# VH-VL binders against q9lj97: the designs that were tried, part 3

Target 1, 262 residues: q9lj97
Amino acid sequence: MSQEEQPKRPQEPVTYGDVFEVSGELADKPIAPEDANMMQAAETRVFGHTQKGGAAAVMQSAATANKRGGFVHPGDTTDLAAERGVTVAQTDVPGARVTTEFVGGQVVGQYVEPRPVATAAAMEAEVVGLSLQSAITIGEALEATVQTAGNKPVDQSDAAAIQAAEVRACGTNVIAPGGIAASAQSAANHNATIDRDEDKIKLIDVLAGATGKLAADKAVTRQDAEGVVSAELRNNPNLSTHPGGVAASITAAARLNERADI

## First folded at step 2 (VH-VL)

Design M04 (framework fv_masavibart)
Fold by ESMFold2-Fast, scan of step 2:
Structure M04 (fold): chain C 262 residues (1-262), chain A 117 residues (1-117), chain B 110 residues (1-110)
Amino acid sequence: as target 1 above (262 residues)
Amino acid sequence: QVQLVESGGGVVQPGRSLRLSCAASGFTFSSYGMYWVRQAPGKGLEWVAVIWYDGSNKYYADSVKGRFTISRDNSKNTLYLQMNSLRTEDTAVYYCAKGRWYAFDIWGQGTLVTVSS
Amino acid sequence: QSALTQPASVSGSPGQSITISCTGTSSDVGGYNYVSWYQQHPGKAPKLMIYEVSKRPSGVSNRFSGSKSGNTASLTISGLQSEDEADYYCSSYAGSNNYVFGGGTKLTVL
């Protein structure tokens, strides 16, 4: 840009929908400076630095353009970012660590770090030159939620997401009596009557050993993730998903399966 | 002081052409998108056209698309509306307006266009 | 026909409050947070009173406030004064660089 001239201002602001695959009210919001600062802080907390090519870098560039255009001012925060947060969560799934970035409960960035699974089967397959199936299943994604949100009290949105996951894994229109979804619904109902968080049933109490508790399992698809995300959103008073929760883990698994070209 | 002054209105026969001008002062004209909005006598406001700050993008209401052309000359701080194939229903006061916030920030005084036989 | 529906008229007494509604669809008022309101005195150009649903430009009295619920936006004027008597128009971004206006509401201060 020439230092001899005033910078030209864009006519329209750069919105979330212009740079990210987001929907609803967030898509039409101009990216504000404080939103970008919150994402940069969140990335630094998780990665130890601002991730190159990450959401923070994109948001900072957009916010700077919007300030230059007069659409936002220093210190401005979008209502959705202030109300529902700007977060970065890590989800460990078999074979990878996935870091997902959220604004207002919607995904704006995702990074996959492949990690070798140190199992006897994997070591033996390497010795004999066998190929192992690497698709992440719904049960495995549910178990991964224990690592990212195991201590979260089970609420109605968690129960709805788990029900959607079980139905998709089993290919049925009903949940199994005494199954994982039934346990989650029971936990959510119980927790609604409890005042102290330490006395509530946690996600680890429901999701530990999920692969063994499902009647059937399948590789996670994008369609599965969309169904689980929708269920969690509809049953949360703030219309958001929990960072590192069930929807986040299923979404991470779907993207890993898609990227692995499987 | 920010000011927009329209000119070029008048009485014209159906099927003829007319060109409106809007002279801008008191702000950096080349930094903002500009609009034309019209108001028929005794009726409400109707958006007509928009042009981006550098003239690269132009959009029109369906009622005028193909007949009207919006343009600007940033060196002269002037906005234009070329109106072709005029119809009696194009009779209105035409306002130019400065864009901001997906809204019409500053308005001119308007210029009357009467299309009659 | 205007795209957004406003009542043709509304009235109030000095010192009271009135509210003007503006109803559209999910493709304009309901789909975006870019609703603006304009005041027009007879023979004069419109003046921007509210932008982005609820924000006031510099110089606009805090007696004017805006809100939105679903497909309906509202302009509220508190502490009515005689100079508030005017026509009021709502406008909304309608996507694809299109804009729509309401039919206008005549406010009479009795």
Scores: ipSAE 0.000, ipTM 0.375, lowest interface PAE 19.3, mean pLDDT 81

Design M05 (framework fv_masavibart)
Fold by ESMFold2-Fast, scan of step 2:
Structure M05 (fold): chain C 262 residues (1-262), chain A 122 residues (1-122), chain B 110 residues (1-110)
Amino acid sequence: as target 1 above (262 residues)
Amino acid sequence: QVQLVESGGGVVQPGRSLRLSCAASGFTFSSYAMYWVRQAPGKGLEWVAVISYDGSNKYYADSVKGRFTISRDNSKNTLYLQMNSLRTEDTAVYYCARDLGYWGSYRPFDYWGQGTLVTVSS
Amino acid sequence: QSALTQPASVSGSPGQSITISCTGTSSDVGGYNYVSWYQQHPGKAPKLMIYDVSNRPSGVSNRFSGSKSGNTASLTISGLQSEDEADYYCSSYTSSSTLVFGGGTKLTVL
């Protein structure tokens, strides 16, 4: 018997799906104290401290509420967090450092920190007091998705977002035969016939090398991001975009490019 | 459960060709990326090639680009490695390996075959 | 042929803990959470011990654990046993959509 159980009225635990845009089995799991502790340790290791408004803070708050409600106990760990880990990954892309936080292979936090590129031109610009930063292209944003959602099974919303990205990069409404959009659509159709998520084709297989598969590329604009977001939303049964997914990556790139220009 | 069985290894002269096969069973072959990894006698592991679930995407180690071709036949649950212009440094045990394929995992080799020895000698 | 850096050998006594490092760059170990570790006994195929930095496959002892900080991944083996004597390899996905292995570490249990 839980010593912290709420007496005489129904209470519901705070689950991952209540505070993060996650899916599958993880979404229904109450956030456990050790999950939160693992994220806090990972953030401290990577940043030297816990990030304000980061996943660790949200998870600590949720786990505390769940302990008070008697749904979890000190030392409890979600099976998915214990088996697949609680990780924080940093990736340097042109003009930015992207930090992505994962629980059970799903994104629960993402931060983009603008950074000058380490080129002679960028270094010279900084010496003379100019803030020179690289523009992120559509192909680069698609490749960045491999780092934030590479393990996600490809579905129809991913395929639609990738198609929108390709047509915007190439300036046409016709997708290339054998290109990334065609590959994404094929993967989504294949995955629709597979019963278990672990057996499905993942985004990493489609988007790895995306820059080389695009016939043309361009710097991401706000209008490009709007088109990609719209495509992903229209093709998602929950009318939402996946955190760290294609639309999120293109949106982050557009925002970073605007900040670099200002 | 999951089983991978390599075949086609042997002794061959430099400049010749050899084709390796890997017969897969115990899983839905058409849903997994597949790999070839080699190990020279007394040396470490070296990744050779990967092929996507449908055969549309292939990546190779720089040491074999232009000489080796990875392919698959999903109707026969079989992976292939066509090795052309063989060199003495291609002498190794060649392993067939499967992608992990679990939710939240991609690219690690969760199952390996027993290996098949290729000896390239002058 | 660009390999990840591992120590050539490590040794420990039964019951001790040892750690094997695997150092790469921001384009492989530092850039992705796709680091795995393999155990190979003489004359045998490699066996997956750790995947995605810190996850254990079913059937792998909890004495094996993985971690990563920056460009360096680590495999830790606690409570060393004679059967742990083997070669250990790390591997990582790269920004070129290729895979690279470390040079391997020979673990000797004294």
Scores: ipSAE 0.007, ipTM 0.442, lowest interface PAE 12.9, mean pLDDT 80

Design M06 (framework fv_masavibart)
Fold by ESMFold2-Fast, scan of step 2:
Structure M06 (fold): chain C 262 residues (1-262), chain A 121 residues (1-121), chain B 110 residues (1-110)
Amino acid sequence: as target 1 above (262 residues)
Amino acid sequence: QVQLVESGGGVVQPGRSLRLSCAASGFTFSSYGMYWVRQAPGKGLEWVAVIWYDGSNKYYADSVKGRFTISRDNSKNTLYLQMNSLRTEDTAVYYCARQGYSYGLWYFDLWGQGTLVTVSS
Amino acid sequence: QSALTQPASVSGSPGQSITISCTGTSSDVGGYNYVSWYQQHPGKAPKLMIYEVSKRPSGVSNRFSGSKSGNTASLTISGLQSEDEADYYCSSYAGSNNYVFGGGTKLTVL
């Protein structure tokens, strides 16, 4: 008998080799909180004042899970990260910008950003007049949150709701490395250390392009909405959901999808 | 093996206090919310209290609010129920139970064998 | 305070199907898909049989199924066997981190 909705929790730490294409000694190391903080700082310096995704989100999520599991403690740093560092490098090439992220000299992320030359592809799709109609998906509901609460600083209740949404969208027992849930958890952890709201990472920084960032997507059901609402409520000191926030958007999508069936 | 074991039950006079313990093993205790549920002799189940995985939030049934305190020690994989101002109607088998899933799924997926608390004069 | 309403007892013969109802309000059974069912043999702890209205945990026979219509949830046991004789309790989330149980139903296998 399968245990749907009752996944086994790992009793082992999340290691670098579990989430990155790395080898040797680094692959077997549990991801430590200070490793994640160093990557977050490196990404912030390279990408500007706001995180735009990358290895830092994966590492923050893994380090938080490892700390909760008792495998690492606050302030811990892996020997390789301390010895060889955590770095982010950008190289401009004709037609592209390549960003490479390293821990201990090994690549943990590499992103190619094409140089903007034209909007021709997007405009051609519009001109052709392609029209697809389907039920509202989890990714679409998350993107809708950008319009209603995009400037809200990400907190733990937002991160929990986004995590529940991603798990339900993807049908997995864990959040995806470098995914939106990992980014949201990273943002919430970072924002907890920031005094000024203007300097905090916002929902738009995490949820923009959510449909493209999810490994899988599905039509929002009432069960999905209940799970997301529950996650947001349990992680909010006032036991409420934010008006126009993640839970509100997912709930609206579920209601619209339910009505469309009859 | 995945297991919950309650202890601390016994016979106590009205107005006195008792502390129950629940020892968890075989799973990552700090990842789960935990419940106390009781059952009076020959009667049905009654939810008593819930505590979130990190101890940050606690909720109680109206019948025990102000008298009982739920707590946990994640370093010892142990859940507690401090019962003050005990009444004869608190007589019951007290079960420790695990929350179904950390994303707020509300069901009791693992139960201990219970510990009997008898409040009598 | 109102508990969820279950029949005090139900009975059936081996091989038959029986259904146990659990009736609440729009603030619990009707308002949420968080209905669960527990089996309790005399002198033993409850065992989870169904969660989230209709889902079975590992190790629970597929003879047990759950459903819900409006404010009433139902547990159905098909192919009734002697070891099914026990007390059955329904439970529902009732909002604001509050939980309610039914009064219990004694199943007798004739």
Scores: ipSAE 0.000, ipTM 0.396, lowest interface PAE 14.9, mean pLDDT 79

Design M07 (framework fv_masavibart)
Fold by ESMFold2-Fast, scan of step 2:
Structure M07 (fold): chain C 262 residues (1-262), chain A 120 residues (1-120), chain B 110 residues (1-110)
Amino acid sequence: as target 1 above (262 residues)
Amino acid sequence: QVQLVESGGGVVQPGRSLRLSCAASGFTFSSYAMYWVRQAPGKGLEWVAVISYDGSNKYYADSVKGRFTISRDNSKNTLYLQMNSLRTEDTAVYYCARDSYGDYWSFDYWGQGTLVTVSS
Amino acid sequence: QSALTQPASVSGSPGQSITISCTGTSSDVGGYNYVSWYQQHPGKAPKLMIYDVSNRPSGVSNRFSGSKSGNTASLTISGLQSEDEADYYCSSYTSSSTLVFGGGTKLTVL
């Protein structure tokens, strides 16, 4: 038994904000073991193995430290990860495949795999456009979804993601009557009454020409992607985003915009 | 832990002005849209106003358009409601509420409210 | 009060199921899938119970469920408990880019 006790600096849990560029209530949450397990499972589902440089390794390390420190227990899941999910999505954009990793609708990992394009014109645009390319806008990202998921029937998760995209593009918290988000909601409601998938309204029917249908537009930011992903996840029964869907396209745009600035 | 604390309520005469504040803590305030919702004594809920995460866009209920102004100071984690030309029908408990993170149509956290009484 | 129609009151005994309706028009409840439900105990702030017609936030009992048919949304509470006694409000997005609440329903647990 020591008569003198030396003060120790308090140990703090490793939070999402300590290791990732996340915001809101997620940033202050200790990384929990089941969050890390869900990310590892998602990476394995998408790639057939844990992705090198992905978020799963960081989250597993942080969760292990937090468990040893007594801040979390085996089987614990953060409320946001349970509610909004832990997902990995892939989106094909011109010249690249973008993989984005999410916890609670927020980006915790992204990487770009260059994909050769078939046309010489596309390759020339990529090379010469690197210094002249403006940031990818929300409308342009919505149009890109037509190429990756245009034949997908519109459901509530798509409509929610499109709503989030429109309000962010227009700088509002409400959707425009008769706008693209209202059209997506109408499509989702109509599709709920249709039995045959082939007869349902598709994403291409809503998103074609999106840039011209938005009242305003803006360059996609990480925060924009966060909001769109969160909306799609919350409105999906499986708490996941559709690969190549709206959230995936907006996230790919945000990532490319960040890399173009460097 | 998310907390929203309203203040600034009180008794005021018709035609006068009052400014409400909502102090936010436990989350990154600048990442969320914020709302004001009111409830007259013994009555139901009524949406008043919304402000985007960066303060660039604002929307109001028809009953308060032109009289109320919503604003925010992200550096102070504070939401405001400037209420001008107050009417007796504006008497209510005023709640600030947080958007359900990028959804814009549901309120996942509410303050305890501040009472505004407009009476001659 | 509000444009959406709810019954003023509903009652049930512990263990029973009750349903609260929320009726609007094609310009709000019928036109959009942005219906939320809130629980309010006397003297307390409202609590989100259901969002986007049928989704539950974390921490909300699975005894609470939401649905919509045409212009009417419904909140169903199964296995009724005394703690459920409260006022319940629905809300919906409108074609005018506003939010509208229902008049509220007082649930009494006998």
Scores: ipSAE 0.000, ipTM 0.393, lowest interface PAE 17.2, mean pLDDT 80

Design M08 (framework fv_masavibart)
Fold by ESMFold2-Fast, scan of step 2:
Structure M08 (fold): chain C 262 residues (1-262), chain A 119 residues (1-119), chain B 110 residues (1-110)
Amino acid sequence: as target 1 above (262 residues)
Amino acid sequence: QVQLVESGGGVVQPGRSLRLSCAASGFTFSSYGMYWVRQAPGKGLEWVAVIWYDGSNKYYADSVKGRFTISRDNSKNTLYLQMNSLRTEDTAVYYCARDWDYGEYFDYWGQGTLVTVSS
Amino acid sequence: QSALTQPASVSGSPGQSITISCTGTSSDVGGYNYVSWYQQHPGKAPKLMIYEVSKRPSGVSNRFSGSKSGNTASLTISGLQSEDEADYYCSSYAGSNNYVFGGGTKLTVL
């Protein structure tokens, strides 16, 4: 088997114009890791799961390739995304719901879902860009994971990340009996004995309603994200975090909170 | 050179099970999502299932949901399709195909393996 | 029965241009820019010809082009050659990690 015949490193950065129908200065910009994280967080709130056809998946792939090629670094954000935002909006029109995704004010994705009756009230609730003014809590970030990785079987890395999130939210180093972390650890242990992934307990089974299941909650900080990322990494055989998983959601929340505050 | 090789097809009676395999080479298997697509003799293509690059998410066509299970072993560069409760209408050539960077398309296909469900 | 509608057959003479249509709904072809086209010769696996509506993979002739208007995508083959004779399938992302194919079009080169 020739494992060495991998896809070659990108020779040039993947820009917004390479993957989206955008124009102007944005088209020539390499897609940066923070741009992708912001879109992933925005999609998580609006779609209720990770959209394969959504801009976030495309941007995460492009940002990973750009980082691997040395064109961007972890923590980099495109100026246009930082200044003008990354948003996902749903607008209800008679007969359809239109979901539009934006980076720097330009459309990078649009989806139409037929609806028997449109609701104007849903439009305001689902404009994610306006919601970035509010600090995202640890519980909210955990609920966001349901939308990006809800069907993932719970493993030990997930359980460790959830435990780190709970202790940081509550300000203790002891998990609550019957709490979310205890449930995650139980799920991971049970899943270790199950042969088929389809029969395993999923992240949605543990994290749904996380804000209501935590004894205390707080706005996500960079320090919180570091702790959760470290916990997930240490407990993963490949020493990596799951895209769209707990660490990714907490990290996205921390970054969005920093932009809202300073 | 990207190569996908399906195996495990054969003739089975209705209600039985079969497990298909797809051996991947020439690329980093663990970095790509994978699909199963089938084609009944003389008919068109029908998407069956998709699995994400790390095995974390799986999705199925309504026609096979609850009967078929997609899985992968990244350490062996192998994709699987477990087919239970087979029906005559499941008779088809089954292809595995690769997904490129969430591009929503099937960039490379295997040669296919024939599954015949007959009494 | 197929989710996307294609004509069953199209024919043309060598050197001519032909166009194959692929009609869906606002929740697939009309809702996303993720339409792809596949060429299949008898007894062979499908080959990707066009992705993301209009983009060509490395090695595919520029005689093949794709476009979309509303709910209808089109594959155009210019300078038709005998080796182009094959079945052509369109596919579209349909949301929620679902994919749909057209019924296929048999291209005959006269």
Scores: ipSAE 0.000, ipTM 0.387, lowest interface PAE 17.1, mean pLDDT 79

Design M09 (framework fv_masavibart)
Fold by ESMFold2-Fast, scan of step 2:
Structure M09 (fold): chain C 262 residues (1-262), chain A 122 residues (1-122), chain B 110 residues (1-110)
Amino acid sequence: as target 1 above (262 residues)
Amino acid sequence: QVQLVESGGGVVQPGRSLRLSCAASGFTFSSYAMYWVRQAPGKGLEWVAVISYDGSNKYYADSVKGRFTISRDNSKNTLYLQMNSLRTEDTAVYYCARGRYYGSKSYYFDYWGQGTLVTVSS
Amino acid sequence: QSALTQPASVSGSPGQSITISCTGTSSDVGGYNYVSWYQQHPGKAPKLMIYDVSNRPSGVSNRFSGSKSGNTASLTISGLQSEDEADYYCSSYTSSSTLVFGGGTKLTVL
C-alpha cells in the first residue's frame, strides 16, 4: 500500500537532493552504497546504533534502490563523500545533546535529545540556562567550546574552523590582526613544533572570552555552521570534525537558534 | 543470511551450573555486540547481558549479576553464557540476539536466534 | 515485572489503526532516543519492528510506525491485518547503561 521507500523518479537515480535539503553539486549526486555505509558506521560510533532522524536509514534505502536500478554498484562511493567526508557531530548544551549529520559538509540529518537528569542542582541550572537564552552568537558558541574541548591542543583544523567563525561573525574576507583567528593560527603553528601534548597551547587559551575578542558578532545560522564545519573537515587529515569541538559547538548553536525562533 | 543458533539448554537442578552457546553465521561476528535475552514461560522478555564486539565491555541485569558471565570467541563465531548458582526463577527460553555494527553502545536487537529452553527444577 | 509500562492488551478490527504505548522515566524513554519495538508470534522468536524510536528495518511494513513524546513512546499499526496478531514489546536504553523491556502488549485482531 505504502511506497515510502520508492524513489521520487523511478526511472532515475535517487539523489541527495531528492531526500535531503542540500545544494550545489551534492544535490545532483546519486546516493552510493559506501556513502550509506560510512554514515551507518559514523552513527554507530557515536550512538552504538542508528538514531531517530538519522540519515543512515534513508541513505541505505536510497543506495539499495540505486543498485537495483543499475545507477551505482556495491562498493561505490560518491566523489564528494570520499573527498569531504561523511560525519556525525555531537555536542552537549544545557539541557540537551545536539547531533548533526553531514555529507560533504552539508547537513543531511539533525536531532536534539534531552540530557538525563543527574542532580537537582544540575537540572535546575540547565533548565534556567535554556529558559533565559536568546539567539546564541558565534562568540558565545566559541566560548562554549572551552567547556567541551578546552584542554584539546589547538591544531590546524581548529584554527581553520575558528577563522571561518571569525570571518562569518565580522562579515569580512580577512581575519583581524591580533584577533582570535590569528591567535588560533599562531597556536596551531607553535603546537606543530612541540613534542609533548601538555606543553601545547590549548583551545581554552584561545577561545576564553571570545565574545569580547571578536570585532563583531551575530546570531549563528545554518549557513554559518556549514562554513565552519567545511573549514574544520578540509583541514583534518581524517576528514572529520572533533566531537565537542568548534564545528560541533557552532552547529549546536545553529540548531538551538532555529528552535528558539519558533 | 544472518543465522543465530542457541544450544546447551536442558533441565538442571537448583544451585547447579549450565553453559549456553550461540553459533553465529552469515555476518562478520567480530563487528557486532551480542546479547542474551530470556523469556520465562508465559511471561515477557527480560534482558540478561550484553558483550561488546571485542569483548572489552560487559553489562548484566541486576537479577543475574555475579552469577552469570557472558563471553565470546570471535575466532569461532560463538557467544557464551555461563550460568552459575541457578534458581527456579531462571527458568526461561534464552535467546541470543545481535546488536548494532561495532557494538560499543548497542541498544536494539536486529536478529534473534530461535532460543534454547533452560528449566531449573528439582 | 519490567520497568517500562505497556497496556496488557489492545484490540482492533481489520483495516483499523491501533496504538500501543510504552511509558518510562527521564532515565530511559524520556532521556534517550533509543527505543525499539519487537513483534512475537506464539512459539517464535521476537522480530525487530522499530528501532531508534521511529526507524523501520528492511522488510518491515510501513503500516508500522513509531513515535515518542516526553516519557512515552508509541507503536502505531495502520491497516490492521490478521497476521499482526501477536505480542509487542518495547525496549529502551537506560542511564545505567542497561536495557529494560516493557511488560508486553497482546494485540488481538477481531
Scores: ipSAE 0.000, ipTM 0.358, lowest interface PAE 23.7, mean pLDDT 79

Design M10 (framework fv_masavibart)
Fold by ESMFold2-Fast, scan of step 2:
Structure M10 (fold): chain C 262 residues (1-262), chain A 120 residues (1-120), chain B 110 residues (1-110)
Amino acid sequence: as target 1 above (262 residues)
Amino acid sequence: QVQLVESGGGVVQPGRSLRLSCAASGFTFSSYGMYWVRQAPGKGLEWVAVIWYDGSNKYYADSVKGRFTISRDNSKNTLYLQMNSLRTEDTAVYYCARELRYKTWGFDYWGQGTLVTVSS
Amino acid sequence: QSALTQPASVSGSPGQSITISCTGTSSDVGGYNYVSWYQQHPGKAPKLMIYEVSKRPSGVSNRFSGSKSGNTASLTISGLQSEDEADYYCSSYAGSNNYVFGGGTKLTVL
């Protein structure tokens, strides 16, 4: 659903043909989030990291734009990527190693390295360095709110809780212009003028993709949760928090982070 | 208290159809993604299908794609699985399950299961 | 066959630790941080023990821990107790909105 007071959304999806030299059915397909995740995983296996300016970076950017524009949804995969795969292949030729990236059997990236290099050994030495036991972040907890209260109309208590969450995630006392907290405040103000609940902006409209919309993120602490709870409570006429709302989600995240065995 | 109760299982002949239901209570059903997972007698678990909280997205295991349809009625707090063109290999206990939270792929509450037997 | 490989059985004595492995490919266990572990007692529905590789749901004992290295995820149970005797299943997101399970491991407490 479009927002009347928001910046205009993209009118067209970013397709494979817009960013890569591909043809046929693939060229007309919007780049989907799971396609980008598959390429990022494949690049990490081959190179030990995501290539700067590589296909994965381009695809992540395009998929994010398409998700924001409503052309694709989280978890979506392009049919051709699902059927024919997203692959990275290495071939040795005289004087060089060539690494080629494919989506649906078509080339989307190619790298040439002088002389053969033991890339397989490098891959086996380093599996993704980021902790697989990472704590739940503020952005992740905000996204989780979509499942418990996604259809709730945004009100001032929600906006206050989201603002507290953003300033804690970013380590600043000022919310970002056009950021998630600004969107929540705008939604709450708009909804105050609307008579029918069906016409109001919902929490899903603000919190979907929260992790990607925050300038910085951090693991949720008990202190973060207390701040968010306080913000929601004091901006609610009934002095309560919504059971499945923002404060509840942040509190659950803090609790789970405390129980993590590290 | 979160509860999921499956029903609709039984004995059916190959090629026929059966519809399973899962009644949810104790939580805001419309806010959660829901799943069907099955387990053949003496075998392991197999994911069958998922439906997002608002019913907008549905995904299926390759083994059931085109034959099974997942749906939900948020006004009735009920999840459904319409099973068409049943095969003997579809014989299993069918569980409905709730996702712990958005995009975790962890199923925190499961029903007791309902047995579907496909035999001639 | 199951998509993820687990040992058919493992055993241990009370008070000891055991580890159950779950081996997939770079397109599931190795490619994503969405590995879960379930405990199933005979005649009962599965119970979530670990999600997102290493996170525990509320109410799950800290004796249960999860980890991952490359294409192999592991569930470790410390301080084994008789009630831990059950079947354990790993699972992983497999990309393209697909989800796969391991074949299961029967844990016997001696």
Scores: ipSAE 0.000, ipTM 0.370, lowest interface PAE 21.5, mean pLDDT 79

